# VH-VL binders against q9zst9: the designs that were tried, part 1

Scores and structures below are computed, not measured.

Target 1, 202 residues: q9zst9
Amino acid sequence: ATLTPNHVAKSLAGTSVYTVSNSDNEFVLMSDAEGAKSIGLLCFRQEDAEAFLAQVRSRKKEFRGGAKVVPITLDQVYMLKVEGIAFRFLPDPVQIKNALELRAANRGSFDGVPVFQSDLLVVKKKNKRYCPVYFSKEDLEYELSKVSRSSKGVGVSQHIMVGSFEDVLKKMELSEKSSGWEDLVFIPPGKKHSQHMQEVIA
Unless a header shows other numbers, all headers, positions and changes below count from the first letter of the chain; antibody chains are not in Kabat numbers.
F, E and O are the ipSAE of ESMFold2-Fast, ESMFold2 and OpenDDE, as the mean of both directions, binder to target and target to binder. V2 is 0.75 times the mean of E and O plus 0.25 times the DockQ between their complexes.
[cut] marks letters that were taken out.

## First folded at step 2 (VH-VL; framework fv_teclistamab)

Design t01
Fold by ESMFold2-Fast, scan of step 2:
Structure t01 (fold): chain C 202 residues (1-202), chain A 121 residues (1-121), chain B 108 residues (1-108)
Amino acid sequence: as target 1 above (202 residues)
Amino acid sequence: QLQLQESGPGLVKPSETLSLTCTVSGGSISSSSYYWGWIRQPPGKGLEWIGSIYYSGSTYYNPSLKSRVTISVDTSKNQFSLKLSSVTAADTAVYYCARHDYWGEYYFDYWGQGTLVTVSS
Amino acid sequence: SYVLTQPPSVSVAPGQTARITCGGNNIGSKSVHWYQQPPGQAPVVVVYDDSDRPSGIPERFSGSNSGNTATLTISRVEAGDEAVYYCQVWDSSSDHVVFGGGTKLTVL
């Protein structure tokens, strides 16, 4: 059997993203340029959500007064996605730059939300294996600087893999139990994996 | 530098089991970031995927070969192995071992040099 | 079962551009990888995830993937580019690796 939605959601616990709600606490939805469908916008930076709110308020008078930026965690977002709500993520542009630099061969564009992992970083807790996946390259580099096995004249970037968050979620959803995809845990920007895991993995 | 090397008998009799081992050097097979696979190529023909294994022992097999194939991993020796039972002349091929990078949607980033296995009496 | 279709051969003059196609139903929704196999050698990945190049692969190699066709483009072709080229996807509906039949590139 494939991994359950609850298992995937648990791997996403504790990571906040930002959206815009109206005065009735409903998500503000956006349309494609052609107007074919409505989707929710989720920003990895609060500043980007604030900019979107300002844009909405300047053009849509019905959002004046009551519209606000609200945080929501990725596990909550994932459960809403399972229920059929469509979302678009707006990545942190610093992490887009990091992904493009790591993939020297890719020029000027990265599709999706960058995530970073290392084959040198696997943690064990309660006889279970966890493979941290980082939304911030800088956070992963900090952890790798403390790994004794890699600290011998070797470049840290040689041990970092970059991927798309959306593709990783897709692979988790389609994978068998015991495939290794159940071992992933997403680390919020600005947190050490040890701090995050003490909070979410009880 | 990561290197993969196939080894095993180059000649197998019909109805017997083909057994090959891939030795990984310059990197650990116990990596959570990779799957390890077998691909074959009959003389003058294209590539056919046989199957792949994760270091935990989890496997994916080509459905057309699944009833005859077993892939296993030995993390203490940094090796993984292929057994293909009940072979016929149709199983004559160059056999490659290779590594999948799962971040790149299962592409093979490193390959062994290949070993020819001939099935004949 | 998912099938990838490649032309058996493509010929090009040195310095010109070669285009090798890989056809598949809704292949644009999948990630396509390309391998170069020189005569008597193991395959080498030249393009992965539709358009990314591994370290050491010249910028002359590029890829695209949309709709029902993925394309490997080799610009300013050199004699050393002669090889059989294979496309490959992961078919999530059947959980297996699918290779195209291969295209022999001849530089005249």
Scores: ipSAE 0.000, ipTM 0.433, lowest interface PAE 15.5, mean pLDDT 81

Design t02 (at its last look DockQ between E and O 0.51; V2 from the best seeds 0.00; counts 0 for: pae E 3.9 > 2)
Fold by OpenDDE, look of step 3:
Structure t02 (fold): chain C 202 residues (1-202), chain A 122 residues (1-122), chain B 108 residues (1-108)
Amino acid sequence: as target 1 above (202 residues)
Amino acid sequence: QLQLQESGPGLVKPSETLSLTCTVSGGSISSSSYYWGWIRQPPGKGLEWIGSIYYSGSTYYNPSLKSRVTISVDTSKNQFSLKLSSVTAADTAVYYCARLEYYDSSGWFDPWGQGTLVTVSS
Amino acid sequence: SYVLTQPPSVSVAPGQTARITCGGNNIGSKSVHWYQQPPGQAPVVVVYYDSDRPSGIPERFSGSNSGNTATLTISRVEAGDEAVYYCQVWDSSSDHYVFGGGTKLTVL
C-alpha cells in the first residue's frame, strides 16, 4: 500500500509558501510555454511572490486593484486538487546555490526545489523513526553542528544529501509502507528541529 | 524476509581489483531507512567496516580504505557492489554485505549476508 | 581513531551468567550494538542501541552502557551461546563504524 495523501500532507505541515491571488482570492495563473496548461506559481520566498505580483500588475490591468500576495501552507497546496491547474514551485535561489555547491557537479542548474537531509539527524521518538528534510541548508547545518563533532567545513558537507522536493514527493507517493518514506518530515525554514518534531509527534 | 547474498570471484591476484556484488531480495534497496554496507573479516580476526551506500549513491568509507574503495548501487537490479583496488594479501577476508539501520546518530548492521571468502594470491 | 576494547575471551559454566565488556572513551554517550558470531557463520545482532533486543533473540541477552563501559549480559548461558561477540559503535569524530576486537565466549 502506498502512502495516503493525508500522510504526505501531514509531513508537509507547517511550511508556508507564497502565491498571488486576485480580489476573489483565486490563484493568479500563468500560461505555460505551450499555452496548454494553467500554472499556479508558489514561491518559497515572499519577495519572489511580490515580484511576481508586480509583474502581474504591470501586464494585466485587471489585477491592479485587487491582487495580493497570500501565504499558503504546503499541506494545503498538496491537498488542493484544482482541475486544469498545475502548480510550480519557485525555489529560493540561495538554496539552489547551496544545492549546486554540494553536488560539486559542473551542473549549471538545479531542477526543482532543493531539499537537504542528513542521516545524522534521523531520530527515533516513541518507537517511531523520523527523518527530517530541510528546505534550508543552513538550518540543517545548524542542527548538524549539535550532533556532529566533526570539524567544520568539508566534514559537514559529506553528511548532507541533496534532492529535489518534487522528486521526494513523487517517491513518497509511490512508496509502500515500511519503505522509510513514511518517516520523512519536512522542516519549515527557520524552525528548530526539536520544536517542529514536538509538534508533529504530539 | 530481507536477504542479502554476496557474489564474486573468490580469488584475486595481487594489485588487481576485488569486485563483489550484493543482491538484495525480499525488500527494495530504494529505501530511505537504510544504508547498505560492506564489512570484512580476515581469517581468525575481527570485523572491519569498509563502507556504506545510500540508495541515492551517497557513500561513507572507512578512512583507511577510502582511496581504494568504491561502492556503487544499482536500484534497477536491487544490488550494490564493492570494488577494492590494488589488493594485497592483507585484503584476504570474508566479505559481508549487510543492511545498515540508523537513527539517533548511530547505526547497526542487520541482516547480514552469509559472506564470501576472497583470497588474494598469486 | 576511536577504539573499542574487549577481553579476548570469557569462560562460563552452563546456567551461569556471562558478562562481556566493551570499553571505550565515553562510550556511555554512544549507542552500542552487539553481534554474535558463531563459528563459521555470519554475525547476528543480539542487542542494539545499548539495550534493545531484536525479535527472536532470547531475553537472556541484555545490554547496558554507561561511562566508559558497555556490557553484554547473557544469563543462563547455554552451549549454543558459544561464539565470538563484537561490540560496535558509530564514531562521529571520524565518521567511522568501529568494531571491538571480539570476545570469545566459551561455555565450559
Scores: ipSAE 0.812, ipTM 0.911, lowest interface PAE 0.6, mean pLDDT 93
Fold by ESMFold2-Fast, scan of step 2:
Structure t02 (fold): chain C 202 residues (1-202), chain A 122 residues (1-122), chain B 108 residues (1-108)
Amino acid sequence: as target 1 above (202 residues)
Amino acid sequence: QLQLQESGPGLVKPSETLSLTCTVSGGSISSSSYYWGWIRQPPGKGLEWIGSIYYSGSTYYNPSLKSRVTISVDTSKNQFSLKLSSVTAADTAVYYCARLEYYDSSGWFDPWGQGTLVTVSS
Amino acid sequence: SYVLTQPPSVSVAPGQTARITCGGNNIGSKSVHWYQQPPGQAPVVVVYYDSDRPSGIPERFSGSNSGNTATLTISRVEAGDEAVYYCQVWDSSSDHYVFGGGTKLTVL
């Protein structure tokens, strides 16, 4: 039918995000704005998680003894989500700025974690098709600079699509194997797709 | 399963605009993994690529048809459409829509719609 | 513009091997795809990316591509293989998907 949780998780392997854990290595959960649900906070920048920990420590004594920032990979996060834990992502503000610049007409806000993809970048490995999705626009631009197929006079940004990570995950979850959503692989910030795929695709 | 279905008028008058729509079912046109294309075949002749579109609206057109062709996408209806202006008898053909799959820009068409005959006649 | 040349027809007896050629300047540097179009039906891809087969296509269908000629080979031909076969490439210099003229395979 739809894509399995393990398939979705595998597409997310190798990307680290940062959360706060207590002395028992358990996630520190927080209430949503309405106070009704427990939500884990995941930061794409380590310094944002450290700032959050500092704020919590200044207001709640229980977090002063042994609480710390820990990295967790998105595949692990996804499996926890499958088990019922809700998460809120705090994106890299540089990538929010990049997303807003590409949207141009819809200036003001971007909801969710920006991800970037190009129609010009689809790769083949072991006779399988993969479509890289980038958390960093700059990484995608670097890869596109090496593509020779582009029409003359067409700018690189005209081949970059901006989406939200949360929306892409929902579409993958609802899609059947023949849809093409099974071909996605998320590329960690700072990595080339060839390096990343060699490490995580077996 | 993924299916594509062409629809539109089977008769178009010379000098008018030919308009066709392709409805995609069993899959999403807003997938970042594929382009969507139009190919035509005049009676008794070979296949000719018209153009292809990405769900963002990015297009590639056959250079020989580029001045007359517009392809558009409506992701809310899961459809993409072809407009060919200033038609003549030479535009009489079976028109196919198809999904375009590719690696490193090398693309092939799979699956194809059943095709719809458009005749240009008074 | 880039042109793909195919013979207009090929005849073969059942159980024999049919070879359909697709000629193009330096075609071996491009990826060639092959379509089967039975009479009155839409095309179906039978070989893509020079030599790969879609799920459901018999192993009797194979492809090769080198130099100036790509070849679709159909072994142990059956009456049901009668169709027009088209080769196709992407020409990056013109941003153009180019089809060959088609080869009618007759099984007699």
Scores: ipSAE 0.106, ipTM 0.662, lowest interface PAE 5.1, mean pLDDT 84
Fold by ESMFold2, look of step 3:
Structure t02 (fold): chain C 202 residues (1-202), chain A 122 residues (1-122), chain B 108 residues (1-108)
Amino acid sequence: as target 1 above (202 residues)
Amino acid sequence: QLQLQESGPGLVKPSETLSLTCTVSGGSISSSSYYWGWIRQPPGKGLEWIGSIYYSGSTYYNPSLKSRVTISVDTSKNQFSLKLSSVTAADTAVYYCARLEYYDSSGWFDPWGQGTLVTVSS
Amino acid sequence: SYVLTQPPSVSVAPGQTARITCGGNNIGSKSVHWYQQPPGQAPVVVVYYDSDRPSGIPERFSGSNSGNTATLTISRVEAGDEAVYYCQVWDSSSDHYVFGGGTKLTVL
């Protein structure tokens, strides 16, 4: 059997993104480029959500006094997406730059939200084996500097793989429970994997 | 049930390249937290790790063999391969493929393939 | 290069306890894994991370590791336990997996 939506959601616990809600606590939606559907905007940086709020307030009277930036965790977002609600992510541009540098070949744009992982970093704590996946390349580099001689300073990037968050989620959904993809845990920016696991493991 | 099976020529001439393929069944080689490894055993002798590969293509090799070894992965075929160049009679061995399970910077091999004897002879 | 030393052979009567040692400098700071290789067959892991057992391995297989010696213990030895046993570690200084030379267990 493949991984369940609840399993995937648990791997996302604790990571916050930011969106704009109206005074009725409903997410402010935007039309896609074709105008065919409504899509909620989820920003990895709070400042980007604040910029969106300012834009919304300047254009629409109903949002002037009641609209606000609110956090939502990625596990909550995932379950809403399973229920059929569409969201668009606005990634941290620093992490887009990091992703493009790792892909030096092609030198094209990067589609989706970058995530970073190393084959050198698989950890067991409290009888749980996990493979941390980072939204911040810098956080992963810090952890690698403690684990492998070959990842010290210059050259650490050769042990870092980049992919899109969206592709990783799809891969998890298609994977069997003994494949190793059940071990993924997404680490919020600015946290160590051990701190995060202590907070989310019961 | 995950299974690994080695395949390739059982006889290789000295100075040529030994080539083997490991086919993974009952699971996917595209794994976020496993490596895929090659180990050999000369007849009547002990086990020697040759190298390991992550599905992304990252490789780790036994330093004593590194100059002659190439390990590669083909995720579309669910296979990984070993090439050992410039072989001599000393390379005659049973060659095993295995999954490498690891955490906290240590690992072990489970499961193993059945092994295939490769003889290097003129 | 890091070296693991095992006795070449151990003999034990059925029903008794076999102890197979794996010696290495400060091996107690490493995680030791153990394999059983029956004649003509591929190795099978019987103990990993010093003392953990894979599913399907009987409780009579156990392991310990401290100081310069790791030990695989097989209680109530059966004729089917006759095999060569290998210890194995990861050596971070040389970035490679090291196997011991193997110990042939003979069941008298």
Scores: ipSAE 0.309, ipTM 0.740, lowest interface PAE 3.9, mean pLDDT 86
ESMFold2 (binder alone), look of step 3: mean pLDDT 94; pTM 0.955

Design t09
Fold by ESMFold2-Fast, scan of step 2:
Structure t09 (fold): chain C 202 residues (1-202), chain A 121 residues (1-121), chain B 108 residues (1-108)
Amino acid sequence: as target 1 above (202 residues)
Amino acid sequence: QLQLQESGPGLVKPSETLSLTCTVSGGSISSSSYYWGWIRQPPGKGLEWIGSIYYSGSTYYNPSLKSRVTISVDTSKNQFSLKLSSVTAADTAVYYCARLGIYWSDAFDIWGQGTLVTVSS
Amino acid sequence: SYVLTQPPSVSVAPGQTARITCGGNNIGRKSVHWYQQPPGQAPVVVVYDDSDRPSGIPERFSGSNSGNTATLTISRVEAGDEAVYYCQVWDSSSDLYVFGGGTKLTVL
């Protein structure tokens, strides 16, 4: 059996993203690229959501009085997405730069939200296995610096894999329970996996 | 250590609004890991989920009750509240507040003691 | 409108094994949680995510979930286990937390 939406949502707990809400606590929507549908914008940086709010207020006076930047966690976003609500993520530009550097090819852009992982980092608790996936390359590098082979620092980046969050999430959704994809846990920016796992698993 | 306690009137007249508050102690309601929910149980019957709220104010309601239910949260008081409008005798039940996990377990893992609300004139 | 079906009652003698079933379409694809409600008390979670136990719950309580049936198993039943037991799932298609009708366990 494929992973349930609840199992996928559980892997996303604790990561805050930021959106703009009106006075009725409804998402402020933007047009899709083709202009045919409305989608919610979710920013990985609070300042990007604040910039978006300022743009909305300058163009649409109706949002001036009650519109606000609202944090929402990725597990909640995922549950809303399962209900049929469409979202677009605005990534942290620092992490876009990190992803492009790691790919090192003459690729012009990165599509999606960068995430980082390493085969050198697997967390085991009792009879369960967890594979951390990081929204921040710097956080993963810090954890890898603690392993003996990576003590010199510079070699750490050679063991980091980069992907898009959207692709990873899709692969989790399509996978069987015994595939290993159920082992993934997403680490919020600024947190250690040990801290996050204590909060998530207790 | 974390405890939930329901409070509010035990008697409500038909057509009025039932109002209950749940106080969270020994922990913070402003947690990204949990929703806070209301479950009711009519005398001699089973459990029925009413709705749940996240500390951000985001709500999910049982579709059968959605037109009559409002759940709100007050993070400064560490409380969340239920309002059920236009009550009838069918709304007589023990009302529980409970903590709902999202990620490592989506079970209702901590429950209040429950408070009986009788709808009668 | 997802529905969970439980037998209304199960009777066992002390020391026997009680099995309480929870039927639902493809319930094996969902995570099932079990609650114990002693007479006049609030429910307590005894098994979560099909087979895990909360701290403080004896290992006599176990669970399984496959196909169309989840089962709560209570081995070496004690008089203090007498309660109504409810199964519960999250139904993503209706965005609804669904409880079974409850099974009263009577310890003879």
Scores: ipSAE 0.000, ipTM 0.447, lowest interface PAE 16.2, mean pLDDT 81

Design t15
Fold by ESMFold2-Fast, scan of step 2:
Structure t15 (fold): chain C 202 residues (1-202), chain A 123 residues (1-123), chain B 108 residues (1-108)
Amino acid sequence: as target 1 above (202 residues)
Amino acid sequence: QLQLQESGPGLVKPSETLSLTCTVSGGSISSSSYYWGWIRQPPGKGLEWIGSIYYSGSTYYNPSLKSRVTISVDTSKNQFSLKLSSVTAADTAVYYCARGYYDTSGYLPFDYWGQGTLVTVSS
Amino acid sequence: SYVLTQPPSVSVAPGQTARITCGGNNIGSYSVHWYQQPPGQAPVVVVYDDSDRPSGIPERFSGSNSGNTATLTISRVEAGDEAVYYCQVWDSSSDHWVFGGGTKLTVL
């Protein structure tokens, strides 16, 4: 009766993140902030994973030829988390700035991966609701510009709600069927909303 | 109209390296939405995944084969290739290349396959 | 390593329903895909993500996945459905595509 791991994973399909593996196809692990735990690093930008690989290679010669940046989709990451593997996400810094600007003028840190939603972008088709969640604020603003009835897009950001990807996943996991959380669909950065939604509901 | 075509020698001697190429037409091998893989099938037996490569050149290999397998991509030719070293008679199989895709429904398995090419390991 | 078990063969008469099982520890937490491989041909996806069908696959093909067993169901079986059927999962713990051993469907 509750949402299955496979259902949650399906909502995450199509979004690539990047990690580093060694010559044995094992994830290169890093210590948490206190150096107490081993954790995998997942970057939303390939360049951030390449930078991490460069650091690993400079410190250990054994990784120079064998270590590599590996893309993995968020649905696969989610299944690994279900099996008990710990990961830390490194978000796109542009999206961190976007989240901080939406939250307040007091620019503290943003914990987690920013995601963006709007109640103006709920899709109904064949008696089913779909609620898109964006990893890119700019992608959401583009779609809102079509709905706002404003040719200039003025004021569209006032309809944007920002949250943490990790918090959204927790709420999905704890929710029963028919709660509305099963309606979420995560939109990959750079993918057109209409294409992604047509693939889900057509 | 996406097509995948395997090519390479049909006969390899024991201890040598098996080399195959997959030519992709009607689609781009450089697309970040796709990964490209090799699957084999010994005569009369089941399917076995060998490994996959992504647009960035990153690879995943079957743990039982990883010490002998190398998969590479040549974006200028729209091709990807398999090298399997130190072959034995147990490596005799039909070798398939295939494309995988991720979408909103989750994993889309290998949705397009080449026709397969038989590679016999014999002296 | 993760193992998927399938019965080696299943026989059905034309018009009957065939059920092909794929057993795996906690397989219900995986996304299961099914391939049809006619004799001498490359495999074709008939069911993906437990229960979805690709365009062009008849509604007679359906899938389910729960607990330790996934099932491919073929209703109103036709002679043209004779093939070996394989289940497949991505084993996230080892980053490995795992295939079942295959089930030969005979329509007699």
Scores: ipSAE 0.000, ipTM 0.424, lowest interface PAE 18.5, mean pLDDT 79

Design t18
Fold by ESMFold2-Fast, scan of step 2:
Structure t18 (fold): chain C 202 residues (1-202), chain A 125 residues (1-125), chain B 108 residues (1-108)
Amino acid sequence: as target 1 above (202 residues)
Amino acid sequence: QLQLQESGPGLVKPSETLSLTCTVSGGSISSSSYYWGWIRQPPGKGLEWIGSIYYSGSTYYNPSLKSRVTISVDTSKNQFSLKLSSVTAADTAVYYCARVDFYGSGTYLPAFDIWGQGTLVTVSS
Amino acid sequence: SYVLTQPPSVSVAPGQTARITCGGNNIGSKSVHWYQQPPGQAPVVVVYYDSDRPSGIPERFSGSNSGNTATLTISRVEAGDEAVYYCQVWDSSSDHVVFGGGTKLTVL
């Protein structure tokens, strides 16, 4: 049997993304890539959601008084996606740059939300192994600098793997229990894995 | 099963350097999952951490001992070693080597999960 | 510098529950490890990361950590549990491994 939606959702707990809601706390939707379907926009940066809100307010009078930027966690987003609601992510442009730099030999555009992982980072808690996946390369680099304390920054990128968040989620959804994919935990930008895991794996 | 064994002189004269080696068997010291550490225990007293080393050569030292301590690793021999300089009678203790499990590199939460038998080192003229 | 406080001794009858405390300022924000040292032997980890039990350690051993006190609980105590027990944390502010002073468990 494959991993349950609740298991996948738990791995996403604690990471906030930002969307725009109206005065009734309903999501403001945009047209999908095909132009026919409404989808929700989720920004990894609050600033990007504020910019979107400003655009919405300039074009729709009904939103000028009641629309606001609202945080929502990725576990909630994932459960809404399971229920049939479509979302599009707007990633942090700094992390797009980081992902492209790590793929320098095969450089191109990066599609999706960048995530970063290292084979040097495995966390034990509750007699389980957890593999942290970072939304921020800088956060992962900081953690890795502690493993080789006398050699800060030198060669650390050789231990960093980059992927897309959307692709990782698809692989988790298709994986069997005990495959190792159940060990993943996504780390919010700006948090250390120890801080995050105290909150979500209590 | 993984085993650790301390070796070195049981007697060291004051002002000299205490030198111990830990031999790891049943597993590789070149593991990204563990540090390797030294802990001591003076007769009738509690445990005191000396320091830990990663197979890359990266170290953590007890700040109270840092000026006198060097820990090194020899991956080709599957060993790590302790040198403690300028010893006095206060350095008389049972010295343990241990494998150090840790929570993750950004939060070094060392747990000593496998210990050697310990070796008594007496500092006396 | 950061200090862990343990009672020097605890006595318990066979089959009863022993509780060994480890006091530290805001210790609940740290990860606590517990070591059992039988007389004349090397220490053995019995509980680590607050409440996790290493492979081979009986279910009678459990741990908790909250606020200013961590506790090692040994249920259905046996004569073979006689040992000195040490708690241990990492103090990230000073890069120190801090051990408690040890608690001698006597099984009467």
Scores: ipSAE 0.000, ipTM 0.456, lowest interface PAE 16.6, mean pLDDT 81

## First folded at step 5 (VH-VL)

Design b01 (framework fv_ustekinumab)
Fold by ESMFold2-Fast, scan of step 5:
Structure b01 (fold): chain C 202 residues (1-202), chain A 120 residues (1-120), chain B 107 residues (1-107)
Amino acid sequence: as target 1 above (202 residues)
Amino acid sequence: EVQLVQSGAEVKKPGESLKISCKGSGYSFTSYWLGWVRQMPGKGLDWIGIIYPGDSDTRYSPSFQGQVTMSVDKSITTAYLQWNSLKASDTAMYYCARLSEYDFYGMDVWGQGTLVTVSS
Amino acid sequence: DIQMTQSPSSLSASVGDRVTITCRASQGISSWLAWYQQKPEKAPKSLIYAASSLQSGVPSRFSGSGSGTDFTLTISSLQPEDFATYYCQQYNSYPYTFGQGTKLEIK
């Protein structure tokens, strides 16, 4: 069977993103690119959400008095997505730059939220296997610096794979029985995997 | 297909009035803001302002406030840019462009432009 | 008003080259920057929004990056149809402002 929504959500626990809500604590929604559906905007940086709030206030008088930037965790976002609410992510531009640099030989555009992983990093905790996926390339590089001497210097970048967060989620949703996708754990920006796993996977 | 189609070229004398148009099709006209941009001959792009067709709410650049008027007619999905008294300095190409409600996508669809020539 | 400064004002390049155009804002604009392409006698065409997101139908050789005050548009392998003038535009605060434009010419 395909991985359950609860399993996918659990892999996303602990990562905060930022959105804009109205005075009734409802998401401020925008039209999708086609104009057919309502989409919530989720920013990986608080300052991007604050800039969006300023635009909302400048365009709609009713939002001046009560609209605000609200943090929400990715596991909550995922469950809302399962219930039919559509979202668009605005990535951290530092991580976009990192993704483009990793594609140096063929610099096409990067579409989506960058995530980073390495085949050199597999963690065991409570007799289970976990494969960390990082929202920050710098966090992954830090962890890889501790793995072995051969992973230091120029060799470190050769062991880092970059992908789209949205694509990884689709693959998890479409994964077949015991595919290994159940092993993924997303690591919040600025956190060590050991610290995060201690909090989430006690 | 989403399209913005603008009115044809205009040749006017200083002091005359003018109203140019921008007709939207292939999308919900009242769900998007519509912007106007000026490009003087051989120069770059200047932002004039935006209008929301659903309620005619407007945001003007301070440089254009009082110089032009933006309006819409929802029944024919058309936006207008109007001058009461043209000046030679108004000679330019004028573009209309579509923006989402909170402008996340920038100016995603553009009209072909209306050339306005003002000379004595 | 926020001033947008593009560099260079013009550049010459050959098909297959990697081309980089930069844009600087006089104050922080977060990610609220778009890039437009304009060919002679034609309307501008939207390329990139929110600093790094490609518009539908835009070739993947175009990419945008940056935040705050410094932004970059890159064409990874220049094609004949890419010779045009490129404009950045901030849409962080009113009035929205454009850069002066960068004219990309065949070498």
Scores: ipSAE 0.416, ipTM 0.807, lowest interface PAE 3.8, mean pLDDT 86

